VH-VL binders against Uncharacterized protein B0228.1. Designs and how they scored, part 8

Target 1, 207 residues: Uncharacterized protein B0228.1, of Caenorhabditis elegans (q09220)
Amino acid sequence: AVVTPSIENHKMENASVTISKVPISHRPRGFTAGSDSKKLAVQRFKLLISDFLSDAQLSKSIDVAAVGMHKGKSMDDILDDVYTRLRRTLSTKQISELAKAQKGLVEDLDEKSAKLVKARVKRMIVYSFDPAAEQIHKYATRPSMAFALIAETINERFVGSVKDLIRDVLTPKEYDIFRKHYHPHIFKLDNIGNNTEAVRTTTHETF

## First folded at step 17 (VH-VL)

Design s3 (from r2 with light chain S93G)
Fold by ESMFold2, look of step 20:
Structure s3 (fold): chain C 207 residues (1-207), chain A 120 residues (1-120), chain B 108 residues (1-108)
Amino acid sequence: as target 1 above (207 residues)
Amino acid sequence: EVQLVQSGAEVKKPGESLRISCKGSGYSFTSYWISWVRQMPGKGLEWMGKIWPSDSYTNYSPSFQGQVTISADKSISTAYLQWSSLKASDTAMYYCARTEYDFLTGYDYWGQGTLVTVSS
Amino acid sequence: SYELTQPPSVSVSPGQTASITCSGDNLGDEYAHWYQQKPGQSPVLVIYQDSERPSGIPERFSGSNSGNTATLTISGTQAMDEADYYCQAWDSGSEAVVFGGGTKLTVL
């Protein structure tokens, strides 16, 4: 009675319109010896992209992704490899939360439109990370150098650009509905900034 | 057929130098880590260090840093473990083993071992 | 530095289930692998990536890894399973390979 996760393990469908890749003007710097690049990548992913997964789930997912990037696999194949291993570890709560988000998206759009929205989001993620994966394949002479390059890629500027592209390739209605059901618990769609609500809440509670 | 073939047993005296070898065949030698593992008589497996043969990058266990030298000659698909001055406490079985991705894949092939005996 | 702790010995009767533990801080964040070593032989990989079984390893061997503990489980244990067993993981901070101290499995 548990629904499997909806983070896509299916072949990505082409959108009905061609979308330009996110420009990546920042090249990841080379591997920095002596730092824990994998833990940094996990921490940055949780801060900027999603804290839905546990540290263990993320650490092992990044391992699988690093191997795929080092081998030069397509981002679609890398995501499939990650999902294949990750799904074995999802809790019943995580599965239920993914199912609820999917159900809400379908109810507010319709099944076909919900599928297309998710396909467009996945396509933007794939295209945004393809150039970084190519750099990792080209320049990581040792397998673990991929972790430094992944950590350097996951930064505020790059992730912010991906989030902007996701917003731009959906209609305002599609974006608002996707955000309603996935943000912030499953996907962080806002950029890091001031937290004036936390400051006001603290001030409000001091009486 | 993937194989790791190590050099033969050695009987040495304290203070002598020694280099033992591990030859890989049947696979792309530069695509795999080679680790050296010590096993003292009746004891467990101890990781000594590893080499990435493509660029000769080495990483040593703190217990073995400065005690041994790990190297490779990729033109003949061979890794080496070397002592400049053996001690009686170096008496052990020494294995080489390969792994493609040190953070992900296990050591799927091991050499047959090289017994090093150091005694007066 | 990162250490993996195993019990020195485990004893089981033939046909029973043997469990061998491997403990380390946040070991569940890394993939764990298991090796069998019989006297006078090189180690043999019996479980990799927490729970995967190489070709030729019997189904009675299984593995798990979560939190701070990885476990090798042998169901229907046979006399030929008597051996030393080692867990192994990777330390992301130092990029070092880490072996556990080993467990002698005795089948009485």
Scores: ipSAE 0.826, ipTM 0.913, lowest interface PAE 0.7, mean pLDDT 87
Fold by ESMFold2, look of step 19:
Structure s3 (fold): chain C 207 residues (1-207), chain A 120 residues (1-120), chain B 108 residues (1-108)
Amino acid sequence: as target 1 above (207 residues)
Amino acid sequence: EVQLVQSGAEVKKPGESLRISCKGSGYSFTSYWISWVRQMPGKGLEWMGKIWPSDSYTNYSPSFQGQVTISADKSISTAYLQWSSLKASDTAMYYCARTEYDFLTGYDYWGQGTLVTVSS
Amino acid sequence: SYELTQPPSVSVSPGQTASITCSGDNLGDEYAHWYQQKPGQSPVLVIYQDSERPSGIPERFSGSNSGNTATLTISGTQAMDEADYYCQAWDSGSEAVVFGGGTKLTVL
């Protein structure tokens, strides 16, 4: 694994973080005939975002992101493009749930600290995805190859690493509060990455 | 100014070969898909296939796979649709159209069409 | 084989609202586009990305797409809106472009 410094060096200096460079193929392999790279990418993003966004909302958000990555836009601009389109489609229930999470975060911290926590999470997402977006731009010669590259890059190991970095960019107290209000309904913040402890699943009898 | 200019109308006999052209100008030709669309007399639009001119990757409708050849010469910003042996049922209007992102953008510019008539 | 189904025709009086549907399985997961074609002319893009209007398309044209159905809506329909209308989407499995069968809009 190779640690790659980012253009956001001040973020690196303020926190003890390590970003793993996820291995991606120099040449995209794509998926076999009959497979659907975009649907796979949707399912892989649900490991982070959960079912908060509908399949339609996520599918179209990935379309917008794929265009931005293919064009070589920064992740900041890509996130802005995605949000601008996505916000028009949010239901009253989704808006209410986001507002409730924000209110809880402010109540348990304060207005300034809540803003800083969310800014750090956003900066970590940008920091994590920026190198992958650069590789997608460099190697996706056709627009639809971006979906195969996205699905290959945003694998379960990569999502686990992003979750670890979100935890590591926050103090333990900040993370516990952020997780309390956003997990599991808005984000899945269970650590799946390089954690060696086994996750237990239990079958129980119900009535 | 973006333009797609197609070759002129054709009158052919069954069994003859034909290649029609679509020349793009006023934009980066290699940054856009070119699709070919058939419209039989009095009928709707039928997608035949598309080409990515940068690497000549093609994707054909199952209905047209093996029936036509789509190609491009990026050095002259031109896409082609070709038959090795025309049939009377190939009588139709043929359009080319461009799109930047096949999954996101629409076909914003269309050629004027090339009428192909195949009869004895 | 992914297909988009449109009604063959829609009739409306001048000034009324015309509604043209386009149906396909989970069409709301993809962006839908709409084209107008008048006799002897090439198709013209009138709505893209479900609901956006290209420059020069009047505000009376609008679009929506959710679930299995995309809809082109023309409010205050005028005689000049008489044309054939086609929806179009993308099939992510085959990466194919798909057109609907077309709808003839008649303004009586």
Scores: ipSAE 0.798, ipTM 0.902, lowest interface PAE 0.7, mean pLDDT 86

Design s4 (from r2 with light chain A96H)
Fold by ESMFold2, look of step 19:
Structure s4 (fold): chain C 207 residues (1-207), chain A 120 residues (1-120), chain B 108 residues (1-108)
Amino acid sequence: as target 1 above (207 residues)
Amino acid sequence: EVQLVQSGAEVKKPGESLRISCKGSGYSFTSYWISWVRQMPGKGLEWMGKIWPSDSYTNYSPSFQGQVTISADKSISTAYLQWSSLKASDTAMYYCARTEYDFLTGYDYWGQGTLVTVSS
Amino acid sequence: SYELTQPPSVSVSPGQTASITCSGDNLGDEYAHWYQQKPGQSPVLVIYQDSERPSGIPERFSGSNSGNTATLTISGTQAMDEADYYCQAWDSSSEHVVFGGGTKLTVL
């Protein structure tokens, strides 16, 4: 279910989601003309999506998202616009990989729990990105400035915070299963410097 | 009804100055880029530069940087292309065209063109 | 300096399919647009965002864009389609608008 957001990291509650606001501590400054701000914005989103989408797919998805952010659309609407255009370009292999990840999630949890996990992850992404999209709308004076502001706002620190929040809104079991089937080929869920995945253990579950 | 109406044809001599205009109507002038495009006789379309009329931000093609000035008066929904000293090689048709999102949308409306003839 | 390359001319017989290419490095990463220009007229947008047709453009006009090449395709080509055709894209590094050199379509 949808729950009220709060500022509480590392706390896990069964069936409920406790959501911390992703910090956006500074106003975007924008970028100097002449840099390739769009390519940098694309690289920022690759920190979460990895190489699942081709460069062309991601580049054009970012174009659609940048328009939505510049216009002040909600992140829900922006994601719908992106998906509507992107789905026409997905390969049979990409569709099969998404289906395989979903099947694995259902097998390791159950159908209702798998739906809830995916809904929570989507809800957290929307919640995390809405304030950033609002900042971009506020400061993107001209349409293409959205790319520079995206790159500055959706930086490595921001994406790292989103990854941490995804982990925090799921139980340790739910997160380990979600990660097992979606990371790294669909979502890149580890932050830089986490090199001990082979020895990771679930030693504590908190409700 | 969206329209871009350009100023009339010009016959000039080398060394003279010139400003031509492009008046937009039927839409929110400050929400669209205006680009200027040159077409020399028998040749293709060459992008010269663009202006965002809301704040008069300009971006020029390297081939035209320093050769022309693009400006706008948003109070009368008009963009301008200006030469301080014309050359015979400036003889061409000049178009203005609008687009909402330079990285995503096409130029859906074009002016009728302004023929500039520069001859000694 | 990002450039878009088109063949200078393409000739087809009436009723045949014409294909006009537009080549640029990684052009498939950007949206491509196509314009038709008949003698003495302003350019007219015939395909935008790779493959979309503006209202009033016949269904025989279609477009694609992948890799380094965008293609304008005119099926069932008619004499009235004889014109110059230009592709156009956006260069993210400079934020410049880029036109191809143009292709003269001749319908024999």
Scores: ipSAE 0.784, ipTM 0.903, lowest interface PAE 0.7, mean pLDDT 86
Fold by ESMFold2 at other seeds, look of step 19:
Structure s4 (fold): chain C 207 residues (1-207), chain A 120 residues (1-120), chain B 108 residues (1-108)
Amino acid sequence: as target 1 above (207 residues)
Amino acid sequence: EVQLVQSGAEVKKPGESLRISCKGSGYSFTSYWISWVRQMPGKGLEWMGKIWPSDSYTNYSPSFQGQVTISADKSISTAYLQWSSLKASDTAMYYCARTEYDFLTGYDYWGQGTLVTVSS
Amino acid sequence: SYELTQPPSVSVSPGQTASITCSGDNLGDEYAHWYQQKPGQSPVLVIYQDSERPSGIPERFSGSNSGNTATLTISGTQAMDEADYYCQAWDSSSEHVVFGGGTKLTVL
């Protein structure tokens, strides 16, 4: 039974999140093993994080991320590399939807507050994923091994904890406004189950 | 100056063994895949397989699995393609090529090719 | 057993635009690369990562990749562009490298 803390906000010891290695099984003779770690990573991202991007956009973004992680780049640099390539592939509809979400965020918050909200969301994503990127750099001795490790990182428990952190670093009003304009078509902000008790349990398992 | 230099042309008889080589220079040999590619006379490029020289992990095309052996000696930055018993149908040009990230970067440097002729 | 299909040949007049296609299931989910091979020579990378041009490749070479089809485009085609062209991609299920069958570009 976990007693809810009654003291300071932001009470975390800055512990790194942990990822589990995914057992990769290949036939000894080199026959196709019947699993596809990159497709699994795409599937999990779409299920848990966002289905705004097409399969092609996401598959290629994961390629760029895998290279960055294998090279030991920071998550900030990896996200910049991904965005630089991804922005050239966005459809007119996707661009319009992003513009509408940004406009709504600015209208409901001022420009300064909208910028700060997005910066805090990005900071929590970087904070949560930097340790996983570091582990992938350490353990992916061949470049394509990164895909299995990425797929393992994107799991219900870990992603749920990132969503909880995003909610916790925003005021209730800021969160409601961000959610109004970005959820679910750009970012999935609800956890599977939509239950505060389930979310709290998942959060404790991650930290 | 990145280079992949292959061993010279070979004229062999059916049933003979053969190992051809591909020596990399001017780059970190263990940070790049080496692929072997066959081109039969008048035909297109066929990927045979690849090796990650750092740990000697190999991955073969189904058409070539069990037909050839790909290996590397990282101490001399050299990859090899080997047959235990050549057939006349092995007559072809064989290329080696490198890539840093097989899912992303393409093959930016190719060897000059090794012509293997197998005839009675 | 992922396969990439190219037309066996394409013919254009000098100065015209040549388009060479490469088709495979969900090819747009992977980066596609293109190689030029002239008789008696090793292949040369001319387009990588769908649309990027290596240093030294003329600006008339361009590429695209979406859905099931990647396309190499040569604008203002010159006699020196006459060559065989191969597309290449990666199959995530097998981690195999896959080449297309090749296209002979004839400039006449």
Scores: ipSAE 0.843, ipTM 0.925, lowest interface PAE 0.7, mean pLDDT 87
Fold by ESMFold2 at other seeds, look of step 17:
Structure s4 (fold): chain C 207 residues (1-207), chain A 120 residues (1-120), chain B 108 residues (1-108)
Amino acid sequence: as target 1 above (207 residues)
Amino acid sequence: EVQLVQSGAEVKKPGESLRISCKGSGYSFTSYWISWVRQMPGKGLEWMGKIWPSDSYTNYSPSFQGQVTISADKSISTAYLQWSSLKASDTAMYYCARTEYDFLTGYDYWGQGTLVTVSS
Amino acid sequence: SYELTQPPSVSVSPGQTASITCSGDNLGDEYAHWYQQKPGQSPVLVIYQDSERPSGIPERFSGSNSGNTATLTISGTQAMDEADYYCQAWDSSSEHVVFGGGTKLTVL
């Protein structure tokens, strides 16, 4: 959803500062035989990252990612593999929504700045998840063990740290415009439980 | 060329033990799952269980757990299916098949099958 | 446990399109694969990952998978396509491999 081929060509200056800001776990947790780790990974992705993809699209994308991680591919290559398969399954509505988000980003920033914003967002995702993919390769002796490790990686603290990095790597203007066109449907940028979540009560709830 | 070659047909009596084999060649044996599949005469395919030869992890269908043992010797690229005490109802064709990623790839190569006949 | 249901038989005239279904709860969340088995032979993979053909499988074989149903489609069906067809998927809760009951395709 956030993939752009031009990202890798443009990001040299900010790498060392970025490295310091997101501590990444160096060991896996939750090697669990017999659990449905893939469904858990799907649920966590939808809750914390994005509900833009259907369960089927996401479940199959996680399959492709798990293979790439087990083989030791970089996150860049894994995302390319996922998109190659996923693009065939996008609905007309999904394609239209992605095009509308891109058009809005370009209109509010310009074409060059829109490319830069997307490149920086992708770079933070790759930087943040590459070490986790490396750990999956190192510790997942069987291919399906990757699902538990993926589910464990997608947690509130880690995803929140990635979202903080995305905010930090963009100017306030760039962030506000990116958020306007992509949040929350394509990419969730608020943490669960943030002050900006709607506070709603109903008189119907009883327990 | 990738091949899975199974041991020959067996004629056994109830109560006897049996081990049949499936030898892989032409590929990295430890990078693929081996599944065993039963086919009763005139019936469909039944998945019995699988083994990851690299660490010998096994996963059995509930219908076959405790009824058979799946094992592998990766030094000779061979998987095994064994019974400690055969029953007449074990009369069937038994196939081995490989897949790289059980959640993603299909079973692209199958053995020729081993016919097991259990009769008094 | 998780089950895949296929019609026991499908009949088609030569040259017509055959459609074989495979039903299971949330089957569209998993990749489905299809095997052809002719009498006295081992199964042969004819469709994998819902819709991909292995090398050597004719273009008249195609597949789809969404919701609770995967479908194997054979266009321009030939007498040589007469066989048993099995769908197969993976159950994420148990990590078990699951085969459908099989469909006998008759070409009359």
Scores: ipSAE 0.834, ipTM 0.919, lowest interface PAE 0.7, mean pLDDT 87
Fold by ESMFold2, look of step 17:
Structure s4 (fold): chain C 207 residues (1-207), chain A 120 residues (1-120), chain B 108 residues (1-108)
Amino acid sequence: as target 1 above (207 residues)
Amino acid sequence: EVQLVQSGAEVKKPGESLRISCKGSGYSFTSYWISWVRQMPGKGLEWMGKIWPSDSYTNYSPSFQGQVTISADKSISTAYLQWSSLKASDTAMYYCARTEYDFLTGYDYWGQGTLVTVSS
Amino acid sequence: SYELTQPPSVSVSPGQTASITCSGDNLGDEYAHWYQQKPGQSPVLVIYQDSERPSGIPERFSGSNSGNTATLTISGTQAMDEADYYCQAWDSSSEHVVFGGGTKLTVL
């Protein structure tokens, strides 16, 4: 775990209030069969991520996440599990690009501030996804039902809300610098895009 | 300590019914898929179908849909494979095997197999 | 309908490296598993999740999976490795379990 204790309590409380209003489907469309629930879950996850990861990397990451959600693991543990497996598949080019982005973040902020920015982004991702993961655990009686529930829960409205919360947890300067080094190739941080992987991918590449 | 113990070998005539069993022990039976796998003499492994014992949800291979019934009694940690009317072409070895996550974990324990012989 | 294709047989000399392939469309998007089956015995899991080795499986067994092909590799092949080998994956469209046709490994 790379969770920093420096997350400011007032910002977390504000994000909590916002998250409690996000709609969550209790029975996804794909639940009744007749569609590929895993491919649908991958499609929904692509609303959050960039083209930085390959289709194979994404597909297997969602498998690991689905297991964690079905088991009722915390989002912190799920992200650690995903990263542990994903890092073994990263190319030399992908590793270099992540290192360059991290170096740029440190140069433009400083090492302490860069750590705080990454910790706040990770904390907001965890905060945003924990309630959804808990609902998926509650309703996924069979393992593969998690894919259908992920697909219904992780929709465009949810993605937009997560991106808004990430922007709100950072100062405008911090956000602009984070975006400069990670968007759009590594992460897509526009109001509708693929960049919600920032916390999961970058949390484990530093230190 | 995990075991899957199958019922004994069967010698049957065409047209007879049959139910074979697979009893799991040493683990939480309702937390694992049970698959049935056919192996005809000298041939490869053929997946027949699977059951989630907690709710009895079944999923069959198209080759076996309507040909067999897969069921489970979770109170005694036992899965079943059943024919209403056997054919000579049903002569094969039948295995049960478990996996926790069908999309991820592989089949780590297999039963010893049940040889079913159907002849006139 | 999703199929996994394996060569029917592979022959190697003792001490050589054996490679057994398993081909399917986009197989690299799924986890692949491998089973060893000796005559008269139940299958035994030898590689899971593409490349992981269960406890008790010798280090000479390894695996990989990318693109359309998973590969089981046995380095320093021994006579006791002579067996049938099956790959297995999961088809997300049907949620079916899929086995390859099997490969007979002969150690000459």
Scores: ipSAE 0.812, ipTM 0.919, lowest interface PAE 0.7, mean pLDDT 86

